# Designs tried in a protein design chat: VHH binders against Galectin-4 (LGALS4). Part 21

Target 1, 332 residues: Galectin-4 (LGALS4), of Bos taurus (Bovine) (q3t0d6)
Amino acid sequence: MAFVPAPGYQPTYNPTLPYHNPIPGGLRVGMSVYIQGVASEHMKRFFVNFEVGQGQGADVAFHFNPRFDGWDKVVLNSKQNGSWGQEERKMSMPFRKGAAFELVFMVMTEHFKVVVNGTPFHEFKHRIPLQMVTHLHVDGDLMLQSINFIGGQPPSNQMPMPAQAYPMPMSAQAYPSPGQYYQQQSRLPTMEGPPAFNPPVPFNGRLQGGLIVRRTIIIKGYIPPTAKSFVINFKVGSSGDVALHINPRMTEGAVVRNSFLNGSWGSEERKVSYNPFGPGQFFDLSVRCGADRFKVYANGKHLFDFSHRLSAFQRVDLVEIHGDVTLSYVQI
Below, E stands for the ipSAE of ESMFold2; O stands for the ipSAE of OpenDDE; V2 stands for 0.75 times the mean of E and O plus 0.25 times the DockQ between their complexes.

## First folded at step 9 (VHH; framework vhh_5c3l_4)

Design i3 (from e2 with G104N; at its last look DockQ between E and O 0.73; V2 from the best seeds 0.00; counts 0 for: pae E 2.5 > 2, unsure alone 64.7 < 65)
Fold by OpenDDE, look of step 9:
Structure i3 (fold): chain B 332 residues (1-332), chain A 123 residues (1-123)
Amino acid sequence: as target 1 above (332 residues)
Amino acid sequence: QVQLQESGGGLVQPGGSLRLSCAASGFTFSNYYMSWVRQAPGKGLEVVSEISGSGGDTYYADSVKGRFTISRDNAKNTLYLQMNSLKPEDTAVYYCATESYSYNDWESAFDIRGPGTQVTVSS
């Protein structure tokens, strides 16, 4: 089955540069834009632009520009009507050449909050109405691993005004009728809990309402280069039963899955077609609860299924994460 | 068109002082960080000092810290560098510079600069 992201979770994996695409649904307060990548070893500079429209000369609501030429600095600015605004600079460089990074833009009411590798970096006041921002533009001396738009779903009651269909030429690819989109929405995975940003490890999250069919848990994180292993448990808090135990072991190159029921471990499952959990790597894990099994995706690709061994999987009310992992985003 | 023009360079003895000026035109001067960079014979460009658009933030290379003072007059679109206690190693062509924002048009650091002014410190 193809990976279907949950509403409000829109990842693009391994995008090519330049990345210049529309922001799904537009920019809204409460939205977060996650950019994971690697700075080039010979990096001079790269940029992230939040742009108004598409085209040459588009206004730039927010220009984020790390520069390694001259003095290391991050330049921040905006462009309106072809003119750049008052430049802001940070003389601290949170990026390293050749190193992986996570850059997060949190859209607040009055500003962009910039977070780099889990540390707040800067707040950039809105100079252009954020509602006018339509495109994200990334280019420069970096490699992109993922771009993810999180949050910003219009409250269910605001029917997206039909984007005026620019008459794309008639190649009849049948856009599913709005009605089919609504019917398909009923089959979409649901994220029920509030997101946690950069939660500490160990992480203990309560699944309010328990584990239900179609509930999707998202875990974004980073595996330190020195990591040995970490654990994700879907647990029944009252009994201590673990319905699903996920244990990436970096030393073994294994992804071990098991259950702990009634005081005993079950049969280990280890077979995977690929291992997304390498030292120094980012991962995006999606765990979906099905009727008869868990479906787990990593970085948009199917990783494994795990049949329910706890028949009353609805009793699961706790997600535990511990070990050698840094968490960037958890939504349960 | 963006234009920068340096002046005030010359020959001075060690321990002497010079004041460089840079006249800017063709852009909103107060919006831009401005820099003094220098190039000694056989060496690459070195950043000497930078100043924010408002003039509130200033930065100096360690080699000139305590001796040089960067300032600006936004009303006159002019950048200044007061150089005191000059040393022979300060001998260089000094450029008033800023940087473009366009990645596509970017060629090198401090791609917007004047023709420079020669500073020679010699006994």
Scores: ipSAE 0.777, ipTM 0.924, lowest interface PAE 0.6, mean pLDDT 92
Fold by ESMFold2, look of step 9:
Structure i3 (fold): chain B 332 residues (1-332), chain A 123 residues (1-123)
Amino acid sequence: as target 1 above (332 residues)
Amino acid sequence: QVQLQESGGGLVQPGGSLRLSCAASGFTFSNYYMSWVRQAPGKGLEVVSEISGSGGDTYYADSVKGRFTISRDNAKNTLYLQMNSLKPEDTAVYYCATESYSYNDWESAFDIRGPGTQVTVSS
């Protein structure tokens, strides 16, 4: 019942400030750090630091610092042995006071690539070897909604022992391998398709191998302030059957779910404990295929279940997203 | 300990010129953007001009654009402001400043500044 993220997708929801924590598995090329938050209405500054260790004397590989206390700008620098390096500035301010934002740091071989609200903003060349970075530090005039580390997974911690499929008959011998169990590892959620960064809407993504139990689809997006509705469909492309239709309706304040099977809509479901799809809001949606139902989480909290109505749900091979939504990340 | 010391202010007639200087010490001057800010009588601080650490990028308030020129000499740790075609509205205390990275200075962008030099434009 508890939310268990798939490997390579490591979110923290509603973290308190200051956020000052290890980067899971250390910083590496191919990793992206997604920060969703709200700039304070009276914002003066906030910062994001990529740090070597923690504590007040830690080196800062990359300091990213939007400032509204003077001319609007973003200040970028590094700090080594207590001394700030060559200051860079961008006189372009991509944040708005009181507005939600998505800030992405992509770790490339030669630089950090910074993307704000889907728009490339700046490239900051590495001054400290990126492998030395151990911590992310965020503080200032903002509220954090999520921090998510994507890609660059840590080295495998599996013991050097041959993996067994499901040796249930052999468990009677009680010979646990060196403190770890590969069978428990195989029960974790999985993601198999390539990630799509900032894909256009309408989006259509093929599910290679179909919708398998434990497969998780991740959709991160933004609801424009003028949005009326949008749709996420889990479809059988050849028949047009929709196993799960998710239709957030901002005009009605509803999250409508249904199926479309054999040319007919089923019974509509609307009950949710909360609605994450507000105008001007970012969302982080996780749709996991269970054996009996879809299990859907938004922003790390359970949103709804939807019992399978299509018995052959493995035939679902398309994810379709259209309507009044902007997408930042889709993993199928 | 950061030290900034302005000089070159004075009394000038409208249409005249002055050159302000700022001697800097206690930090790696060439790493930092530097600013001239001013405070006219009865008004708050106004950013007049800003220059990158290398000197390659310069920025000006609309009120002084085309009349003022910011420059720096990193070998001498000195910031300059050439002020031409001075107007009575330019009368102010002019401060040489840089922005702090510390959390304490988030309440004021230019708390790292010198004591200022008075520029008075009148006749």
Scores: ipSAE 0.463, ipTM 0.824, lowest interface PAE 2.5, mean pLDDT 85
ESMFold2 (binder alone), look of step 9: mean pLDDT 79; pTM 0.801

Design i4 (from e2 with T98V; at its last look DockQ between E and O 0.62; V2 from the best seeds 0.59)
Fold by ESMFold2, look of step 10:
Structure i4 (fold): chain B 332 residues (1-332), chain A 123 residues (1-123)
Amino acid sequence: as target 1 above (332 residues)
Amino acid sequence: QVQLQESGGGLVQPGGSLRLSCAASGFTFSNYYMSWVRQAPGKGLEVVSEISGSGGDTYYADSVKGRFTISRDNAKNTLYLQMNSLKPEDTAVYYCAVESYSYGDWESAFDIRGPGTQVTVSS
């Protein structure tokens, strides 16, 4: 059960350190880099670099460096031609040793906007033209859970295609048409609504056009340490029917799924390969509508399927999220 | 290549004052936050004060707040620490330092520092 991400959502799960890889399609305005990880219990430092090339002396467009080995602070700078530039510091330390975190870099026209655990932290003005940045480099006293590049879609000829894109006509091999690339990419999961960044809970999102086959809903969130339970419902707003009810119950250690049709709950389903909803943890949930079932992945790994009980699933037009959860990103 | 040289230490009675200076060379002084750190006999390094590259932001350890004043003169590449109302507990070697950007191959974040100047506060 291989996970296939939708275009414009390019995760890497459980990368090893050091992470030192090209930024897909290069750095572009409108791109966001989501880093989820855990600060080491004995952390002194880690860094995130946006680098010009990968060589030993590569320029660093943006160096983001939390430090606990002096006074607690975050150091921010650039490096050009072997020399560090004007040092910036924030004496606010948004990371805690041993704690999970979400670190977001939003690439804007004039600066990087940095958000830590949903709270705006700093804006770092570009000193090196952002188009020169080619690599992301992460290392230090942390454990990485995921790195996601959101937005900044690469050119179509660099985009991953399903293996079933073969065979191609001889004319397509010589001069691939734009229509051929769109046809091949249409086999990928789709995301149809605008993204919501750090939306409040309760969340209610209108699913314009209803559920269709291959439509994928992405939910990234955080489980507070004291959380008891939360709910994700895929609803028919006009009738109140719930095609899929997902209810992580931290008190029970269970992920309960059900339906609510014509005023009645169906039978509960509880079997999962693993439980990603731990206290104090971040999660990345992908819910794909298939022809016969919902296919649900958590943190890039298959979690469960749920066969359609509402045969007219196209009538589902509302995504509802409530309970003991904080949301960082929802794409409907 | 980086050179830092402290001066101005000495023996002072409790309640007295000293002014420390640090001459800096070999790097773009005004780009960096600078620190005064101290080491009492048999103890580790303690950060006493920090100042931004422009001099506009200053920070102090609670133990010296209100008594010490950090400053810099970027035209002279010089860092200063005015130490008033000195106490026996202030006895230490005082270093001017710049925090390292490298990690893992050093003993301290403040390995980039001068040889230090001794401050002794005693009757």
Scores: ipSAE 0.647, ipTM 0.903, lowest interface PAE 1.3, mean pLDDT 87
Fold by OpenDDE, look of step 9:
Structure i4 (fold): chain B 332 residues (1-332), chain A 123 residues (1-123)
Amino acid sequence: as target 1 above (332 residues)
Amino acid sequence: QVQLQESGGGLVQPGGSLRLSCAASGFTFSNYYMSWVRQAPGKGLEVVSEISGSGGDTYYADSVKGRFTISRDNAKNTLYLQMNSLKPEDTAVYYCAVESYSYGDWESAFDIRGPGTQVTVSS
């Protein structure tokens, strides 16, 4: 089965540069944009633009521009009517040449909150209404691993004010009407709990309402280069039973799955077609509860199925994560 | 078109002083950080000092800290560098520079600069 992202979770994996694509549903307060990539070894510059429309002449609501030439710095600005605004600079470089990074833009009411590798970096006040922002543009001396738009449920009742038809030239291929996306939403996996941003490890999250069919748990994280192993448990809190145990072992190059029921471990499953859990790598894990099995996807690709060994899987009410992992995003 | 023109360079004895000026045109001067960079014979381009658009933030290379002072007059679109206690090691062509916003192919830092002014410090 093909990976189907949950509503409000829209990842693109291994996008090519330049990345210049529409922001799904537009930019909204509460939305987070996750960019994972690697800065080039010989990096000079790269940029992330939140743009009003598409094209070189488009207004730029927010220009985020790390520069390694000259003094290391991050330049922040906006462009309106072809003119750049008041330039802001951070004379600190949170990126490293040749190193993996996670860059997060959190859309707040009054500003963009920028987080780099889990550390707050800067707040950039809105200079252009965020509702006008339609595209994300990324280019420069980097390699992209993923771009992910998270959150931003359209308020149910706000009829999209007719975007004043800037005469978009006619050749805009009919993006399927937002209406058709809504009808298919009923069949999509559901994310029930609030997201946790950069939660500490060990992580203990309660599944309110228990594990139900179609419930999807998302875990984004980073495996440190020195990592040995970490664990994800879907657990019954009252009994200690583990319906699904996932144990990536970096030293073995293995992804071990098991259950712990009635005080005993079951049979280990280890077979995978690929291992997404390498040292120094980011991962995006989606765990979907089916009627008869868990379906687990990593980075948009099917990783493994795990048949329910606990028949009453609805009793699962806890997700535990511990070991050598850094978490960036967890939604249960 | 962005134009930058440096002036004020010359020959000075060690311990002497010079004041460089840069006239800027063709852009909203006050919106941009401005930089003084220099290139000594046989060496690469070195950032000497930077100043924010408002003039509120200034930065200096360690080699010039305490001796050089960067300033600007936004009303006159002019950048200044007061250089005191000059040393032979300060001998270089000095450029007024602004960093451009380019999309795609990034040029080197300080791609927009004037023709430069020669500063020679010798006994």
Scores: ipSAE 0.738, ipTM 0.910, lowest interface PAE 0.7, mean pLDDT 91
ESMFold2, look of step 9: ipSAE 0.633; ipTM 0.898
ESMFold2 (binder alone), look of step 9: mean pLDDT 81; pTM 0.817
ESMFold2 (binder alone), look of step 10: mean pLDDT 81; pTM 0.817
OpenDDE, look of step 10: ipSAE 0.509; ipTM 0.823

Design i5 (from e2 with T98A I112V; at its last look DockQ between E and O 0.68; V2 from the best seeds 0.00; counts 0 for: pae E 2.2 > 2)
Fold by OpenDDE, look of step 9:
Structure i5 (fold): chain B 332 residues (1-332), chain A 123 residues (1-123)
Amino acid sequence: as target 1 above (332 residues)
Amino acid sequence: QVQLQESGGGLVQPGGSLRLSCAASGFTFSNYYMSWVRQAPGKGLEVVSEISGSGGDTYYADSVKGRFTISRDNAKNTLYLQMNSLKPEDTAVYYCAAESYSYGDWESAFDVRGPGTQVTVSS
């Protein structure tokens, strides 16, 4: 079964550079843009632009530009009508050459909040209306692992004011209107719980309403280079039963699955076609509850199925995560 | 067209002083961090000092800290570098530069620079 992202969760995995694509549904307050990648060992510069339209002359609402040349710094700016605005600089470099990083842009009412590796870095005030932003542009001395647009559901009542049709030159292939993408999303299982951003480990999240068919749990995280193992449990809080135990073991190169029911462990399942849980790697895990099994996807690819061993899987009301993992995003 | 023109260089004895000036035109001067960079014979470009658009933030290389002072007059679109206690090691061509937002290495980033002014510190 092909991976279908949950509504409001739009990942692109292993995009090539330059990345220059439309922002799904446009930029909205409450949206977060996650960029996971690796800075090149010989990194000089890279940039992330939030752009108004597509093209070399497009206005740039927000230019984020780490530079490892001269004095290491991050440059922040905007471009309007072909002219750069007042430049802001941070003389601290949160990125490391050759190192994995997570860069998050949180779209707030008055500014972009920039978070790097879970630490707030900078707030950049809006200089261009965020509603005008249509494209994300990433290029430079980095490798991209994923770009993910999270959130940004238009408030139900605000009909998108027709973006004043800047005369798009004729040849722009009719990207399906943002409206058509939203209609298709209505049929997808909704993520019911509020997202947790950079939650500490151990993580204990309550599944309000219990585990129901089609419920999807998303877990984004990073495996530290020195990690040995971590655990994800779908648990019945009242009994302690674990319907699904996922245990990546970096020392063994294994993804162990099991259940703990009525005080005993079941049979371990270990077979996987690939292992997404390597030291120093990011992972994006989607756990979907089916009628007869869990379906688990990693980084957009099917990882394993796990047949329900707890017949009353609806009793599951807790997701716990513990061990050697850093969490970036959890939605239950 | 963006133009930068340095002046004020020359020959000076060790311990002497010079004041460099840079006249800027063709861009909104106050929006940009401006830099003095230098290139000594047989060496690459080195950033000497930087100043923010407003002039509120200044940065210096360790080699010049306490001896050099960067300043700017946005009304005159002019950048300055006061150099005191000059040393033979300060001998170089000095450039006024505005960093470009282009992709690439640092040397290319300073393509927006003047022709430079020679500073020679010798007994």
Scores: ipSAE 0.272, ipTM 0.714, lowest interface PAE 2.1, mean pLDDT 88
Fold by ESMFold2, look of step 9:
Structure i5 (fold): chain B 332 residues (1-332), chain A 123 residues (1-123)
Amino acid sequence: as target 1 above (332 residues)
Amino acid sequence: QVQLQESGGGLVQPGGSLRLSCAASGFTFSNYYMSWVRQAPGKGLEVVSEISGSGGDTYYADSVKGRFTISRDNAKNTLYLQMNSLKPEDTAVYYCAAESYSYGDWESAFDVRGPGTQVTVSS
């Protein structure tokens, strides 16, 4: 069965270079662009452009360009009407040749915020109205593992003033029928809570409403090169029961799954068709609750199923993540 | 058309001084970091010094720190390199350069440069 992304989580896995595609729905404040990849062993440079249109000579709202083919630095600029603007440079190099990386562009009202491997790197003030940006363009001496567009609201609008004459409380707003919401939630993967950006480990996240069929948990993280193992638990907080225990073990090269019910571990499950949890690698996990099993995808590819051993899986209300892992994004 | 033209090279004794100049045209000079790069006989290009568009940030190779000073005059679209306490190992063709924004396997970082000016330090 093919991977079905949750609404509002729009990954492209293993894109080829050059990547040159529309930004879904256009660029918006609150949107983040997550790029996971590997810098080439002989990297000279790569770039990420936020472009106005797609044609040759398109304006570039933001050019992000790490370079190793002079002194190491990152060059940042914009291009309008065929002319580059005021060049900015950051003389620190957050990328390493041959190493995996996560590059995040957070679109703020006044600037792009750039985060590399979880560390804030630079803020680039908007020179071209962000609403004009339509395309993302990535090329150069790298391999792309994923590009993911997360979040964002429509471009800002102004309403006629004054609007204070009729305040509208939340309870007075129109609501869809309960039956319609049930059908929509039942048919599509769902994500119920706000995302956590760069949360610390150990992580504890509450699943309000518990696990329901088609609920999807997204975990993006990084395996430190010296990592030995880490754990993801889907747990009933009140009893301590663990419906699904996921334990990647880098020292053994295994992905161990189990349950812990009524004070006892069940039988281990270890079969996987591939192992995405390598030292020094980034990963993107999707854990979806099905009616009869958990369905787990890593980097867009099916990793394993785990049949429910806890029949009352709706009681699962806690996601715990601990061990040798760094987290960049968790959506519960 | 982007044009860079170096001048001020020549033959000088060890311990002497030279001032290189570079006239720039065909682009908005103050937008760009500018570099002096050199090519000694039988060697590739080496970055000697770099200066920000405003002139507020300067950078030097270890081999020239304390001896060379990069500067620019944005009103005159001119880049300078003051070279003091010259040594025989400073002998090279010196280029005024900007780094390319182009990408490709064959492209040099310094394909936007002038024809160069020869500096020879010999007794």
Scores: ipSAE 0.507, ipTM 0.841, lowest interface PAE 2.2, mean pLDDT 85
ESMFold2 (binder alone), look of step 9: mean pLDDT 79; pTM 0.796

Design i6 (from e2 with S102T; at its last look DockQ between E and O 0.75; V2 from the best seeds 0.00; counts 0 for: pae E 2.9 > 2, unsure alone 63.5 < 65)
Fold by ESMFold2, look of step 9:
Structure i6 (fold): chain B 332 residues (1-332), chain A 123 residues (1-123)
Amino acid sequence: as target 1 above (332 residues)
Amino acid sequence: QVQLQESGGGLVQPGGSLRLSCAASGFTFSNYYMSWVRQAPGKGLEVVSEISGSGGDTYYADSVKGRFTISRDNAKNTLYLQMNSLKPEDTAVYYCATESYTYGDWESAFDIRGPGTQVTVSS
């Protein structure tokens, strides 16, 4: 079964360098660009450019450039009409040679907010109108694990009439209610809760509307080197039933799944073809509710299925995450 | 065409002083961090000092803190290094430098630099 990402979540896994591609739908306020990778053991530099067009002469709205080939620093600038602007530098280096990292660019109204490994690093004020940015360009002494464009919906200049107007009796073309319309129109996974950026652990998130078929929960996190275990529960708050319990155990090298129904644990499931929860590693977990089972992907690769044991899985209304894990992003 | 030209080097006794200058042209000087780097005989490059485009932020290698002062005059496109209390270990070719924004195969971190000026500290 092929991985199908939810709307507004478009990962590219294991991209080659140079990465030089259009930004899906253009750059927009509320969008975040998540880059997971590994800095080369012999790293001298890499860069991330937000470019106006492509090619060697393109304007660069934001140049982000860690450098180890001098004093360690991060160089930040823009380029307009062939000229680099006022250089900014941070004389701190949030990347470690040979180490995995997560680099996040959050597009805000007045600046890019840069977060490295869950820690705010820098804010770079827009010098070129962000709407002009068309391409992301990444190259240098790194290996890319993923690039993911998350969030930010562009304004539509051709929005259809409001849904209420379409189902009115004078109209020849009626449409379903917003909830029904949404499910009937989309064969793709859905995400409906508010995103949580760098939420604390323990995490509790309400699934507004409960688990429905094709509902997808995205969890991006980091496994501390000393981590022992952590837990993700898909829970019915009123009863305490746990439809799916995911328990990575770093000390055992296992990913344990179970249910807790009517006061009792079910049979453990442990078979996985690989284990993405290594010490010092970042992960990108997708949990999709199917009609017959949960379908779980890690880093774009299928990890396991878990057949529904709670037949009324629609009653699941809470996601709990606790234990030895740091979270960078949760979308419910 | 970016041009950097150092001057002011020479032979100095231990404890003496020199002031290095670097004339810059071909770019918007005030936008760039500028550096002094040095290369002692048989050694690699060492970053001695750096200064921000505005001149507001300065950085020094531990070996020169308290003895050297970096400055710039953006109206004259000139970078300076005041070197006081000179020691024999300060003997080197001193380069005025900045860094390229071009990504590619590089042999040196400070790929945009002048031809250098020799400083020799000998009793």
Scores: ipSAE 0.400, ipTM 0.798, lowest interface PAE 2.9, mean pLDDT 85
Fold by OpenDDE, look of step 9:
Structure i6 (fold): chain B 332 residues (1-332), chain A 123 residues (1-123)
Amino acid sequence: as target 1 above (332 residues)
Amino acid sequence: QVQLQESGGGLVQPGGSLRLSCAASGFTFSNYYMSWVRQAPGKGLEVVSEISGSGGDTYYADSVKGRFTISRDNAKNTLYLQMNSLKPEDTAVYYCATESYTYGDWESAFDIRGPGTQVTVSS
């Protein structure tokens, strides 16, 4: 089954440079843009632009530009009507040559909040209305692992006013009837809980409403180079039963799955076609609860299924994460 | 067209002083950080000092700290470098420089610079 992202969670994995694509749904307050990549060993510069439209002449609402030439610095600016604005500089470099990084832009009411590797770096005040921003442009001396747009769901009540259908000529292929869109939406995975940004480990999150069919839990994190193992448990708080235990073991190169029910461990499952949990790697895990099994995807690829061993899986009300992992984003 | 033109270089004895000037044109001068960089014979380009667009923030290389002072007059689109207590090691071509915002292949740092002015410190 193909990976289908939940509404409000739009990842692109291993994008090529230059990355110059529309921001899904436009830029909105509450949205976060996650960029995971690796700075080149011999990097000079790279940039991230939030742009108004597409093209070299487009206005740039926010230009984020680490430079490793001369004195290491991060340059921040905007471009309007072909002219660059007042340049801001940070003389601290949060990136390292040859190292993996996570860069997060949080869209706030008054500014972009920039977070690098879980540490707040800078706040850049809006100089151009954020609503005008339509494209993300990334290029330079880096490798991209993922770009992820999180949040920014239009409030359910703002039905996009039907764009007045300019009478496009008749040959336009039958837009699937609004009814088919609604039916497809009903099949989409749901994210029910508020997101946690850079939560500490151990992480203990409560699943409000319990685990229900189609509920999707997202876990983004980083595996330190010295990591040995970490654990993700879907747990019944009242009994201590673990419906699903996921245990990546870096020392063994294994992804162990199991259950702990009525005081005993079940049979271990270890078979995977690939292992996304390598030392020094980022991972994006989606755990979807199905009717008869968990479906787990990593970095947009199917990783494993795990049949329900706890028949009353709806009793699961806790997600626990502990061990050698750094969390960047958890939504339960 | 962006133009930078340095002046004020020359021959000076150790312990002497010089004041460099740079006239800027073709861009909004006050929006940009400006830098003095130098290149000594057989050496690479070295950043000497930087100043923010407003002039509120200044930075110096350790080798010149306490001896050199960077300043700017945005009304005149001019950058200055007061150099005191000059040493033979300060002998170099001095450039007024800034950086462009070109996309893609970043050329070398300080890709926008003047032709330079020679500073020679010798007894």
Scores: ipSAE 0.705, ipTM 0.892, lowest interface PAE 0.7, mean pLDDT 91
ESMFold2 (binder alone), look of step 9: mean pLDDT 79; pTM 0.800

